# Designs tried in a protein design chat: VH-VL binders against q0aze0. Part 386

Target 1, 268 residues: q0aze0
Amino acid sequence: MKIILVNNRFKENTEKKAQEIAGQLSALNVEVIIDNGLDEPYAGTVDFIMVLGGDGTMLRAARRYGQRAIPVLGVNMGTVGFLSNIEINELAEYLPLILREEYSLEARMMLEVAVFQQQSLLTRVFCLNELLLRSNSPRMLSFALEISGQKLEPYRGDGLIVSTTTGSTAYSLSAGGPIADPQLDAFIVTPVASHIINKRPLVVSPEREISLHLLEEREAIIGIDGQIKMDFGAENRVLIKRAPHPLLMVNLKAKPFFTSIDRSLQRQ
Below, E stands for the ipSAE of ESMFold2; O stands for the ipSAE of OpenDDE; V2 stands for 0.75 times the mean of E and O plus 0.25 times the DockQ between their complexes.

## First folded at step 18 (VH-VL)

Design HH26 (framework fv_inotuzumab; at its last look DockQ between E and O 0.80; V2 from the best seeds 0.81)
Fold by ESMFold2, look of step 18:
Structure HH26 (fold): chain C 268 residues (1-268), chain A 123 residues (1-123), chain B 112 residues (1-112)
Amino acid sequence: as target 1 above (268 residues)
Amino acid sequence: EVQLVQSGAEVKKPGASVKVSCKASGYTFDDYAIHWVRQAPGQGLEWIGGINTYTGDTYYRRKFQGRVTMTADTSTSTVYMELSSLRSEDTAVYYCARDESYFDYLTGTFDYWGQGTLVTVSS
Amino acid sequence: DVQVTQSPSSLSASVGDRVTITCRSSQSLVYSEGTTYLSWYLHKPGKAPQLLIYDVSRRFSGVPDRFSGSGSGTDFTLTISSLQPEDFATYYCLQATHFPLTFGQGTKVEIK
């Protein structure tokens, strides 16, 4: 059995704990690869991914491995999160179940984001929470949103968020979008500081195709899961679809989503 | 307008402790981590550590582990840095600086800084 | 710890000059998906540092076009295309890819 351990780059004790866990697993004849983000993603066959950290660490694992249909377990290192399933001090209790593959999986929709320069594909990335289009200057943006070829009236404001339901509690929430049950598949389209009064958040079928482009020359940025940034200008277009595969999140322990909503609302 | 306002200058004796405050305003407190950076006379900038205000996690440079404690008070939008067992080498201007965060993720980019707090450690 | 070395340690220049400062890291600063956590700061005595450039080449909001950043991997450059009177200061690079975060030793830009 081969497992990837994904850790957080800023926390020295996370790296120490990852090495400790790797040693325990190796003693059980489990091959372990540690992914600290400095190398390319492991390309070989992998049976399981263990994320040591909070939701931000899970987002990186999802972008790197989420399209490979590998079970992913969030292990909380003391930070309460929406995407962790067990605490680090519980790992020994649950390890036999992990090795016997005695767990359930929860599918979480991901975004496929393709950025073009005119007609040429520049890059394709995957995303668990959201794409953020935002101004990179004090000036607001003027931009077009198209949904399955249907062109909406132009937007003006600081930007736009296209979120999964998982991402509904992240930037989308801060911008006035709804909290969505992550068991639903949908796009949530949330304007950021719109100067046009009737631009309300939209909840859109996951079968739709969403396109964005600027209507005038402006410096803009595309942000992915709050961690990846790409320049975006008048020569660019971005296309957003449901990714081919969901993230497969491991459930070993019941975690009440609706209780955690209060925490998210307090931080807004 | 984003603002980080630090507490005033302090004079301490060797072996004492100092607690410097950094009060944030003009932004959502939990969206940014706070880091502490010092500059001793004639020296460059030195990173001490930081606190993620969303998670409460702290990150200390090892030379300060055991001597530094960082805390955050969300109700007052204030971060504190306490440095104990002071030595004359700790004489420096101490700055707080904010770093955009996203859950447990930090960029390590310091966009706005406090005005600085001079801490002098002398006999 | 990752060492970050700036060059030169100081320089003298006139208003209008093109100034180039380099920052060399002992290890690659490239992180997941190519993100490179290298930033540049301006620091004047008695004032707080100010962010100029982040992610190698991205200008912070309000920073004039005369400032540009470039580089990759271990080698990075801050360029001031036409030095202005307000640009006489000490400049620092900071790497945040590796723990702990480390500054370069600084480059003092003085009036000739």
Scores: ipSAE 0.765, ipTM 0.897, lowest interface PAE 1.2, mean pLDDT 90
Fold by OpenDDE, look of step 18:
Structure HH26 (fold): chain C 268 residues (1-268), chain A 123 residues (1-123), chain B 112 residues (1-112)
Amino acid sequence: as target 1 above (268 residues)
Amino acid sequence: EVQLVQSGAEVKKPGASVKVSCKASGYTFDDYAIHWVRQAPGQGLEWIGGINTYTGDTYYRRKFQGRVTMTADTSTSTVYMELSSLRSEDTAVYYCARDESYFDYLTGTFDYWGQGTLVTVSS
Amino acid sequence: DVQVTQSPSSLSASVGDRVTITCRSSQSLVYSEGTTYLSWYLHKPGKAPQLLIYDVSRRFSGVPDRFSGSGSGTDFTLTISSLQPEDFATYYCLQATHFPLTFGQGTKVEIK
């Protein structure tokens, strides 16, 4: 068995814990790779990914490894979030189950985000939460939204969020988007400070494709999961569709989603 | 408008403690982390540590571990930095600075700064 | 700790001059998905530091076009295409890819 441990580079305790866990696993003849984000993603075949930290760390792991259809376990290390399944102090208890592959999986839809310059692909990223298009100046953006080739009326505002249902409790929520069941596959398109009063978020089928481009020569930024930033101008377009593979989240312990919504709402 | 307003200048004796505050306004408090940076006379900027206001996690430079404590009060949108066992070398202007954060992830890019707080340690 | 060496320590220039400041890190500052956490700050005595450039080359909102950042891996540069009177200050680079965060030593830009 080969396991990747993903930790938070800025949280030393997660690095230390990763090393400790690596030692323990090695003693059990499990090969361990530690991913702290400073190296390229491990390209070899792995059987399990363990994320040590919070939701941000999980998002990084999802972007790096989600397309590989590997079970991913979130191990919370004292943070608040929706993506961790067990606590670090519970790991010892559940480790035998992990090693025996006795766990259930929950599939979470991911986004496939492709950014183009004219016809050239600049980058393709898989992400778990959302893509954010936002103005890089105090001025509003004018941008076009297309859904499966259907051109909507131009948007004017600070930006737009395209989120998964998993991401519904993140930036989308702050912008007034709906809270979605993470077991549902859908896009949530949430305007950010729209010029149009009462502009409502859209819930879009995962079978559709979403396209964005600017209608004016303005500087904007594409944000992915709050961790990746890209300059976005009039010469660029972004295409968003459902990723070909969902993130396979390990479910070792029941963690009701709807009972944790109050924490998110109170935060807003 | 984003603003970070720090508490006033402090004069302390060696061995004492100082607690500097940084009140944030103009944005959602727990969507950003707050870091502390100091500048001693004739020296450059030095990162002390930071606090994630969302998770409560703290990140301290090893040099200050055991002497520094950072806390956040969400009800007042205020972050505090307490430095104990003060030494003459701790004489500096202390700045708080905002950093983008997403859950437990920080960028380490300081887009807005407080006006600074002079802390003087002298016998 | 990752060391960041900033150069020069000081320079004298005139209004209208092109100014270049460099920062070199002891390790690559490339992080996940290619993000590089290198930022530049302007600092005047008695005032708060100001963000100029982040992520190597992204200009912060309100920062004049004369400021630009470039570089990759371990070598980075801040360029002021045409120095203005208000640009005389001390400049710092900051790496945030590695813990702990570390600043360069600073570059004081003085009037010639």
Scores: ipSAE 0.855, ipTM 0.929, lowest interface PAE 0.6, mean pLDDT 94
ESMFold2 (binder alone), look of step 18: mean pLDDT 91; pTM 0.944

Design HH3 (framework fv_inotuzumab; at its last fold request DockQ between E and O 0.80; V2 from the best seeds 0.84)
Fold by ESMFold2, fold request of step 21:
Structure HH3 (fold): chain C 268 residues (1-268), chain A 123 residues (1-123), chain B 112 residues (1-112)
Amino acid sequence: as target 1 above (268 residues)
Amino acid sequence: EVQLVQSGAEVKKPGASVKVSCKASGYTFDDYAIHWVRQAPGQGLEWIGGINTHTGDTYYRRKFQGRVTMTADTSTSTVYMELSSLRSEDTAVYYCARDESYFDYLSGTFDYWGQGTLVTVSS
Amino acid sequence: DVQVTQSPSSLSASVGDRVTITCRSSQSLVYSEGSTYLSWYLHKPGKAPQLLIYDVSRRFSGVPDRFSGSGSGTDFTLTISSLQPEDFATYYCLQATHFPLTFGQGTKVEIK
């Protein structure tokens, strides 16, 4: 059995725990790879991914490994969030179940994001929470949104968020979008400080394709999961669709979403 | 308008402690970590550590581990850095600086800085 | 610790000159998905440092076009295309890809 332990690039506490867990697993003849983001993603086959950290660490794991249909367990290291399943002090209790593969899986929709310069593909990335289009200057953006070839009236404002339902409790919420049940597959499209009357958040079928491009020359940025930034100008467009594979999140411990909303958001 | 306002200059004896405050305004406090950077006379900038105000996690450069404590008070949007067992080489201007965060992720980019606090450690 | 070395340590220049400052890291600064956490700061005595460039080449909002950043991997450059009177200062690069965060030693740009 081969397991990846994903941790943070700021090494101290999480690396110590990762090394301890790696030692325990190695004693059971489990092959362990530690991924703190500094090396290339492990390219070989693996059976399980364990994320040691908060939601930000889970987002990086999802972007690197989420399309590989590998079970991913979030282990809370004292960080408030929506994507952990167990606490670090419970890991020893649940380890036998992990090794016996006695757990259920919850699928979480991901975004596939393709950025073009004219007709040429520049990059393709995956996203668990949201894509943010925003201005990189004091001036507003003017931009076009298309949904499956249907052109909406132009947007003008600070930007736009295209979120999964998992991302509905992140930046989309702060910009006025709804909290969505993460068991739903949908895009949530939330304007950021729109100057256009009645540009409300949209909930869109996951079968749609979403396209964005600027209508005038401006310095803009595409942000992915609040962590990846790409320059975006009038020569670019971005296409967003449902990723081929969802993130497969491991469920070892029941985590009721609706009764936890207020508690989880109070941490902000 | 983003502002980081630090507490005033301090004069301390060797062996004492100092606690410097950094009060934030003009932005959502929990969306940014606060780092501390110092500059001793005739020296360059030196990173001391930081605190993620969203998670409460702290990150200390090893040379300060055991002597530095960083805390955040969300109710007042204020971060504190306490440095104990002061030595004459701790004489420096201490700056707080904010760093965009997203959950436990930090970018490590310091976009706005406090005005600086001179700490003098003298016999 | 990852070492970051700036070159030169100081230089004298006139208004209008093109100034180039380099920053070399002892290890690659490339992180997951190509993110490279290298930033440049301007620092004048008695003032707080000011962010100029982040993510290698991205200008911070309000920073004049004469400032540009470039580079990849271990080698990075800050260029001031036409030096202005307000640009005489000490410049620092910062790497944040590796823990601990480390500054270069600084480059003092003085008026000739």
Scores: ipSAE 0.806, ipTM 0.906, lowest interface PAE 1.0, mean pLDDT 90
Fold by OpenDDE, fold request of step 21:
Structure HH3 (fold): chain C 268 residues (1-268), chain A 123 residues (1-123), chain B 112 residues (1-112)
Amino acid sequence: as target 1 above (268 residues)
Amino acid sequence: EVQLVQSGAEVKKPGASVKVSCKASGYTFDDYAIHWVRQAPGQGLEWIGGINTHTGDTYYRRKFQGRVTMTADTSTSTVYMELSSLRSEDTAVYYCARDESYFDYLSGTFDYWGQGTLVTVSS
Amino acid sequence: DVQVTQSPSSLSASVGDRVTITCRSSQSLVYSEGSTYLSWYLHKPGKAPQLLIYDVSRRFSGVPDRFSGSGSGTDFTLTISSLQPEDFATYYCLQATHFPLTFGQGTKVEIK
């Protein structure tokens, strides 16, 4: 068995814990690779991924490995979030199950984001939560939104979020988007400070495609999962699709999503 | 408008503690982390640590671990940095700075800064 | 810790001059998906530091276009195409790819 441990660069304890876990797993004849983000993703075949940290760390892991159909377990290390399944202090308890592959999987839809320069592909990324198009200045943006070839009226505002249902509890929520059941596959298109009062978010079928481009010669930024930034100008177009493969999240214990949301909302 | 307003200058004795505040406004408080950076006389900028207001996680430079405590009060949109066992070498202007954050991810880019707080440690 | 070294430590220039400041890190600052967490700040005495450039080459909002950033890996450059009177200050680079975050020692730009 081969396992990747993904840790958080800003949390030294995650690196330390990764080393410890690696030692333990090695003693059990399990090969371990630690991914701290400073190297290219491991290209070889692996059987399991453990993410040590919070939701942000999980998002990075998803972007790096999510298309490889590898079970991914979120191991929370003192953070608040929705993407971890167990706590670090529970790992020892569940380790035998992991090694025996006695766990369930939950498929989570990911986004495929392709950025073009005219007809040339500049970059393609897969992400678990969302794409954010935002202005690089205090000025509002004007951009075109197209859904499955249907051209909507020009959009004006600070930006736009295209999120998965998993991402519905992230930045989209802050922008007024709906909370979506993560077991549902859908796009959530949430306006960010639109000039139109009461501009409503859209829930879009995962079978559709979403296209964005600017209608003015201005510079904008595309953000992916709050971690990747890409320049976006008038000559660029972004195409968003459902990723061809979902992220396979490991469920070792029951986690009541809606109860967790209720608790989280009460904290705010 | 994003603004970070820090508490006033402090004068402390060696061995004492100082607690500096940084009040944030003009943005959603818990969507950003706050870091603390200091500049001693004749020296450059030095990162002390940061606090993720969303997760509550703190990140301290090893040099300050055990002496520094950062806290956040969401009700007042205020972050605090407490430094204990003060030494003369701790004399510096202390700045708070905003950092983009996303869950447990921090960009490490400080887009807005407080005006600074002079902390003088002298016997 | 990752060391960040700026060059020069100080320089004298005149208004209108092209100014170049270099920042070198002891390790590569390239992170996941090619992200590089290197930013530049301007600091005047008695004032709060100001962000100029982030992610190597992205100009912060409101920053004049005479400021530009470039570089990759371990070598980075801040360029002021035409120095203005308000640009006389100390400049710092900051790396945030590696924990802990570390600043360069600073570059003081003085009037010639």
Scores: ipSAE 0.912, ipTM 0.950, lowest interface PAE 0.5, mean pLDDT 95
ESMFold2, look of step 18: ipSAE 0.789; ipTM 0.897
ESMFold2 (binder alone), look of step 18: mean pLDDT 91; pTM 0.947
OpenDDE, look of step 18: ipSAE 0.829; ipTM 0.924
ESMFold2, fold request of step 21: ipSAE 0.793, 0.767; ipTM 0.903, 0.891
ESMFold2 (binder alone), fold request of step 21: mean pLDDT 91, 91, 91; pTM 0.946, 0.945, 0.945
OpenDDE, fold request of step 21: ipSAE 0.909, 0.911; ipTM 0.949, 0.949

Design HH4 (framework fv_inotuzumab; at its last look DockQ between E and O 0.79; V2 from the best seeds 0.80)
Fold by ESMFold2, look of step 18:
Structure HH4 (fold): chain C 268 residues (1-268), chain A 123 residues (1-123), chain B 112 residues (1-112)
Amino acid sequence: as target 1 above (268 residues)
Amino acid sequence: EVQLVQSGAEVKKPGASVKVSCKASGYTFDDYAIHWVRQAPGQGLEWIGGINTYTGDTYYRRKFQGRVTMTADTSTSTVYMELSSLRSEDTAVYYCARDESYFDYLSGTFDYWGQGTLVTVSS
Amino acid sequence: DVQVTQSPSSLSASVGDRVTITCRSSQSLVYSEGSTYLSWYLHKPGKAPQLLIYDVSTRFSGVPDRFSGSGSGTDFTLTISSLQPEDFATYYCLQATHFPLTFGQGTKVEIK
């Protein structure tokens, strides 16, 4: 059995804990690979991914491994988030279940994001929470949104968020979008500081394709899960689709979404 | 307008402690970590550590581990850095700076800085 | 710790000059999905440092286009295409790919 441990580059104690866990697993004949983000993602066959950290660390794991249909377990190292399932101090209790594959999986929709310059593909990335298009200057953006080839009235404002239901509690919520049950598949399209009063958030079928481009030359940025950033200008276009595979999140311990919303959001 | 306002200059004796405050305004406090950077006379910038205001996690350069404590008070949008067992080489201007956070993720980019606090350690 | 070395340590220049400052890191600064956490700051005595460039080449909002950043891996450059009176300062690069975060030693840009 081969497991990837994903940890956080900024929290040195997660590296020490990851090494300790790796040692314990190796004693049980489990091969362990530690992924702190400095090396390319492990390319070989992997049976299980364990994320040691908060929701931000989970997002990186999802982008790197989410399309491989590998079970991913969130292990909280302190602050309880939306994507962790168990606490680090509970790991020893649940290890036997992990090794025997006695757990359920929850599927979480991901985005496939393709960025173009004119007609040439620049990059393709995957996303668990959201894509953010935002201004990189004091001036507002004017931009076009198309949904499956249908052009909406132009947008004017600071930007736009295209979120999964999982991402509905992140940037999208702060920008006025709805909280969505993460078991639903949908896009949530949330304007950021819209100059136009009647631009409401949209909930869109996951079968649609979403396209964005600027209507005038401005300095803008595309952000992916708040962690990957790319310059975006009038020569660029982005196409967003449902990713081919959902993230497969391991469920070892019941974590009711709706009661977790109240606690997590009130922490702000 | 984003602003970080630090407490005033301090003069301390060797062996004492100093606590510098950094009050944030003009943005959502929990969306950004706060880092501390110092500059001793005639020297460059030196990163001391930081605190993720969303998670409460602290990150200290090993050189300062055991002597530095960073705390955040969300109700007042203020971060504190306390440095103990002061030495003359701790004489420096201490800056706070904000760093965009997203849950436990930090970019490590310091977009807005406080005005600086001179801490002088002498007998 | 990752060492970041700036070159030159100081230089003298006139208004209108093109200025180039380099940073060299002892290790690659490439992180997950190509993210490269290298930023540049301007610092004048008695003032707070100011962010100029982040992620190697992205100008911070409001920074004039005479400032540009480039590079990859271990080698990075800040360029000021036409030096202005307000640009006489000390410039620092910062790497944040590796813990702990480390600054270059600084490059002082002085009048002639």
Scores: ipSAE 0.811, ipTM 0.910, lowest interface PAE 0.9, mean pLDDT 91
Fold by OpenDDE, look of step 18:
Structure HH4 (fold): chain C 268 residues (1-268), chain A 123 residues (1-123), chain B 112 residues (1-112)
Amino acid sequence: as target 1 above (268 residues)
Amino acid sequence: EVQLVQSGAEVKKPGASVKVSCKASGYTFDDYAIHWVRQAPGQGLEWIGGINTYTGDTYYRRKFQGRVTMTADTSTSTVYMELSSLRSEDTAVYYCARDESYFDYLSGTFDYWGQGTLVTVSS
Amino acid sequence: DVQVTQSPSSLSASVGDRVTITCRSSQSLVYSEGSTYLSWYLHKPGKAPQLLIYDVSTRFSGVPDRFSGSGSGTDFTLTISSLQPEDFATYYCLQATHFPLTFGQGTKVEIK
């Protein structure tokens, strides 16, 4: 068995814990790779991914390894979030189950985000939470939204969020988007400070494709899961699809989603 | 408008503690982390540490571990940095700075800064 | 700790001059998915530092286009295409790819 440990570069305790866990696993004849910010994702085949940290760390792990259909376990290390399944102090208890592959999996839809310049692909990224288009100035953007080839009325505002249902409790929520069941596959399209009063978010079928581009010469930014930033201009296009593979989140411990909704709302 | 307003200058004796405040306004407080950077006379900028206002996690440079404590009060949108066991070498202007954050992720880019707080440590 | 070395430590220039400041790190600053956490700051005495460039080459809002950043891996540069009177200051690079965050020692740009 080979396991990847993903930690947080800013949280030294996660690095130390990763090293400790690696030692323990090695003693059990398990190969371990630690991803504490590798330039490139580990290219070898692996059987399991442990994420040591919070939701941000999970998002990074998902972007890097989610497309490989590898079980991913979120191990919380004293932070707040929705994506961790167990606490670090529980790992020892569940480790035998992990090694025996006695766990359930929850599939979470991911986004496939493709950014183009004219006809050239600049980047393609799989992400778990959302794509954000926002102005890089105090001025509003004018941009076009197309859904499965259907051209909607031009949007005018600070930006737009295209989120998964997993991401519904992230930035989309802060922008007024609905809370969605993470077991549901759907796009959530949430306007950010639209000039249209009471512009409503859209819930879109995962079978559809979403396209975005600017209608004027303005500087904007594409954000992915709050971690990747990219300049976005009039010559750029964004194409958003459902990723071909979901993230396979390990479910070792029951974690009711809806019982934490009130807590989440209180943070908004 | 994003603003970080720090508390006033402090004069302390060696061995004492100082607590500097940084009040944030013009944005959602817990969407951003706050870092502290200092500049001693004739020296460059030095990162002290940071606090994630969303997660509550703190990140301290090893040099200051055991002497520095950073806290955040969401009700007042204020971050505090307390430095204990002050030494003459701690004499510096201390700055708070905002950093983009997303859950436990920090960018390490300081887009807005406080005006600075002079802390003088002398016998 | 990752060492960040700026060069030069100081320079004298005139208004209109092209100014280039370099920042070299002891390790690659490339992080996950190609992100590179290198930013540049302008600092004048008695004032707060100001962000100029982040992510190697992205200008912060309101920063004049005479400021530009470039580089990759371990070598980075800040360029002022035409120095203006208000640009005389000390400049710092900051790496945030590796813990702890570390600044360069600074480059003082003085009037010739």
Scores: ipSAE 0.785, ipTM 0.912, lowest interface PAE 0.6, mean pLDDT 94
ESMFold2 (binder alone), look of step 18: mean pLDDT 92; pTM 0.947

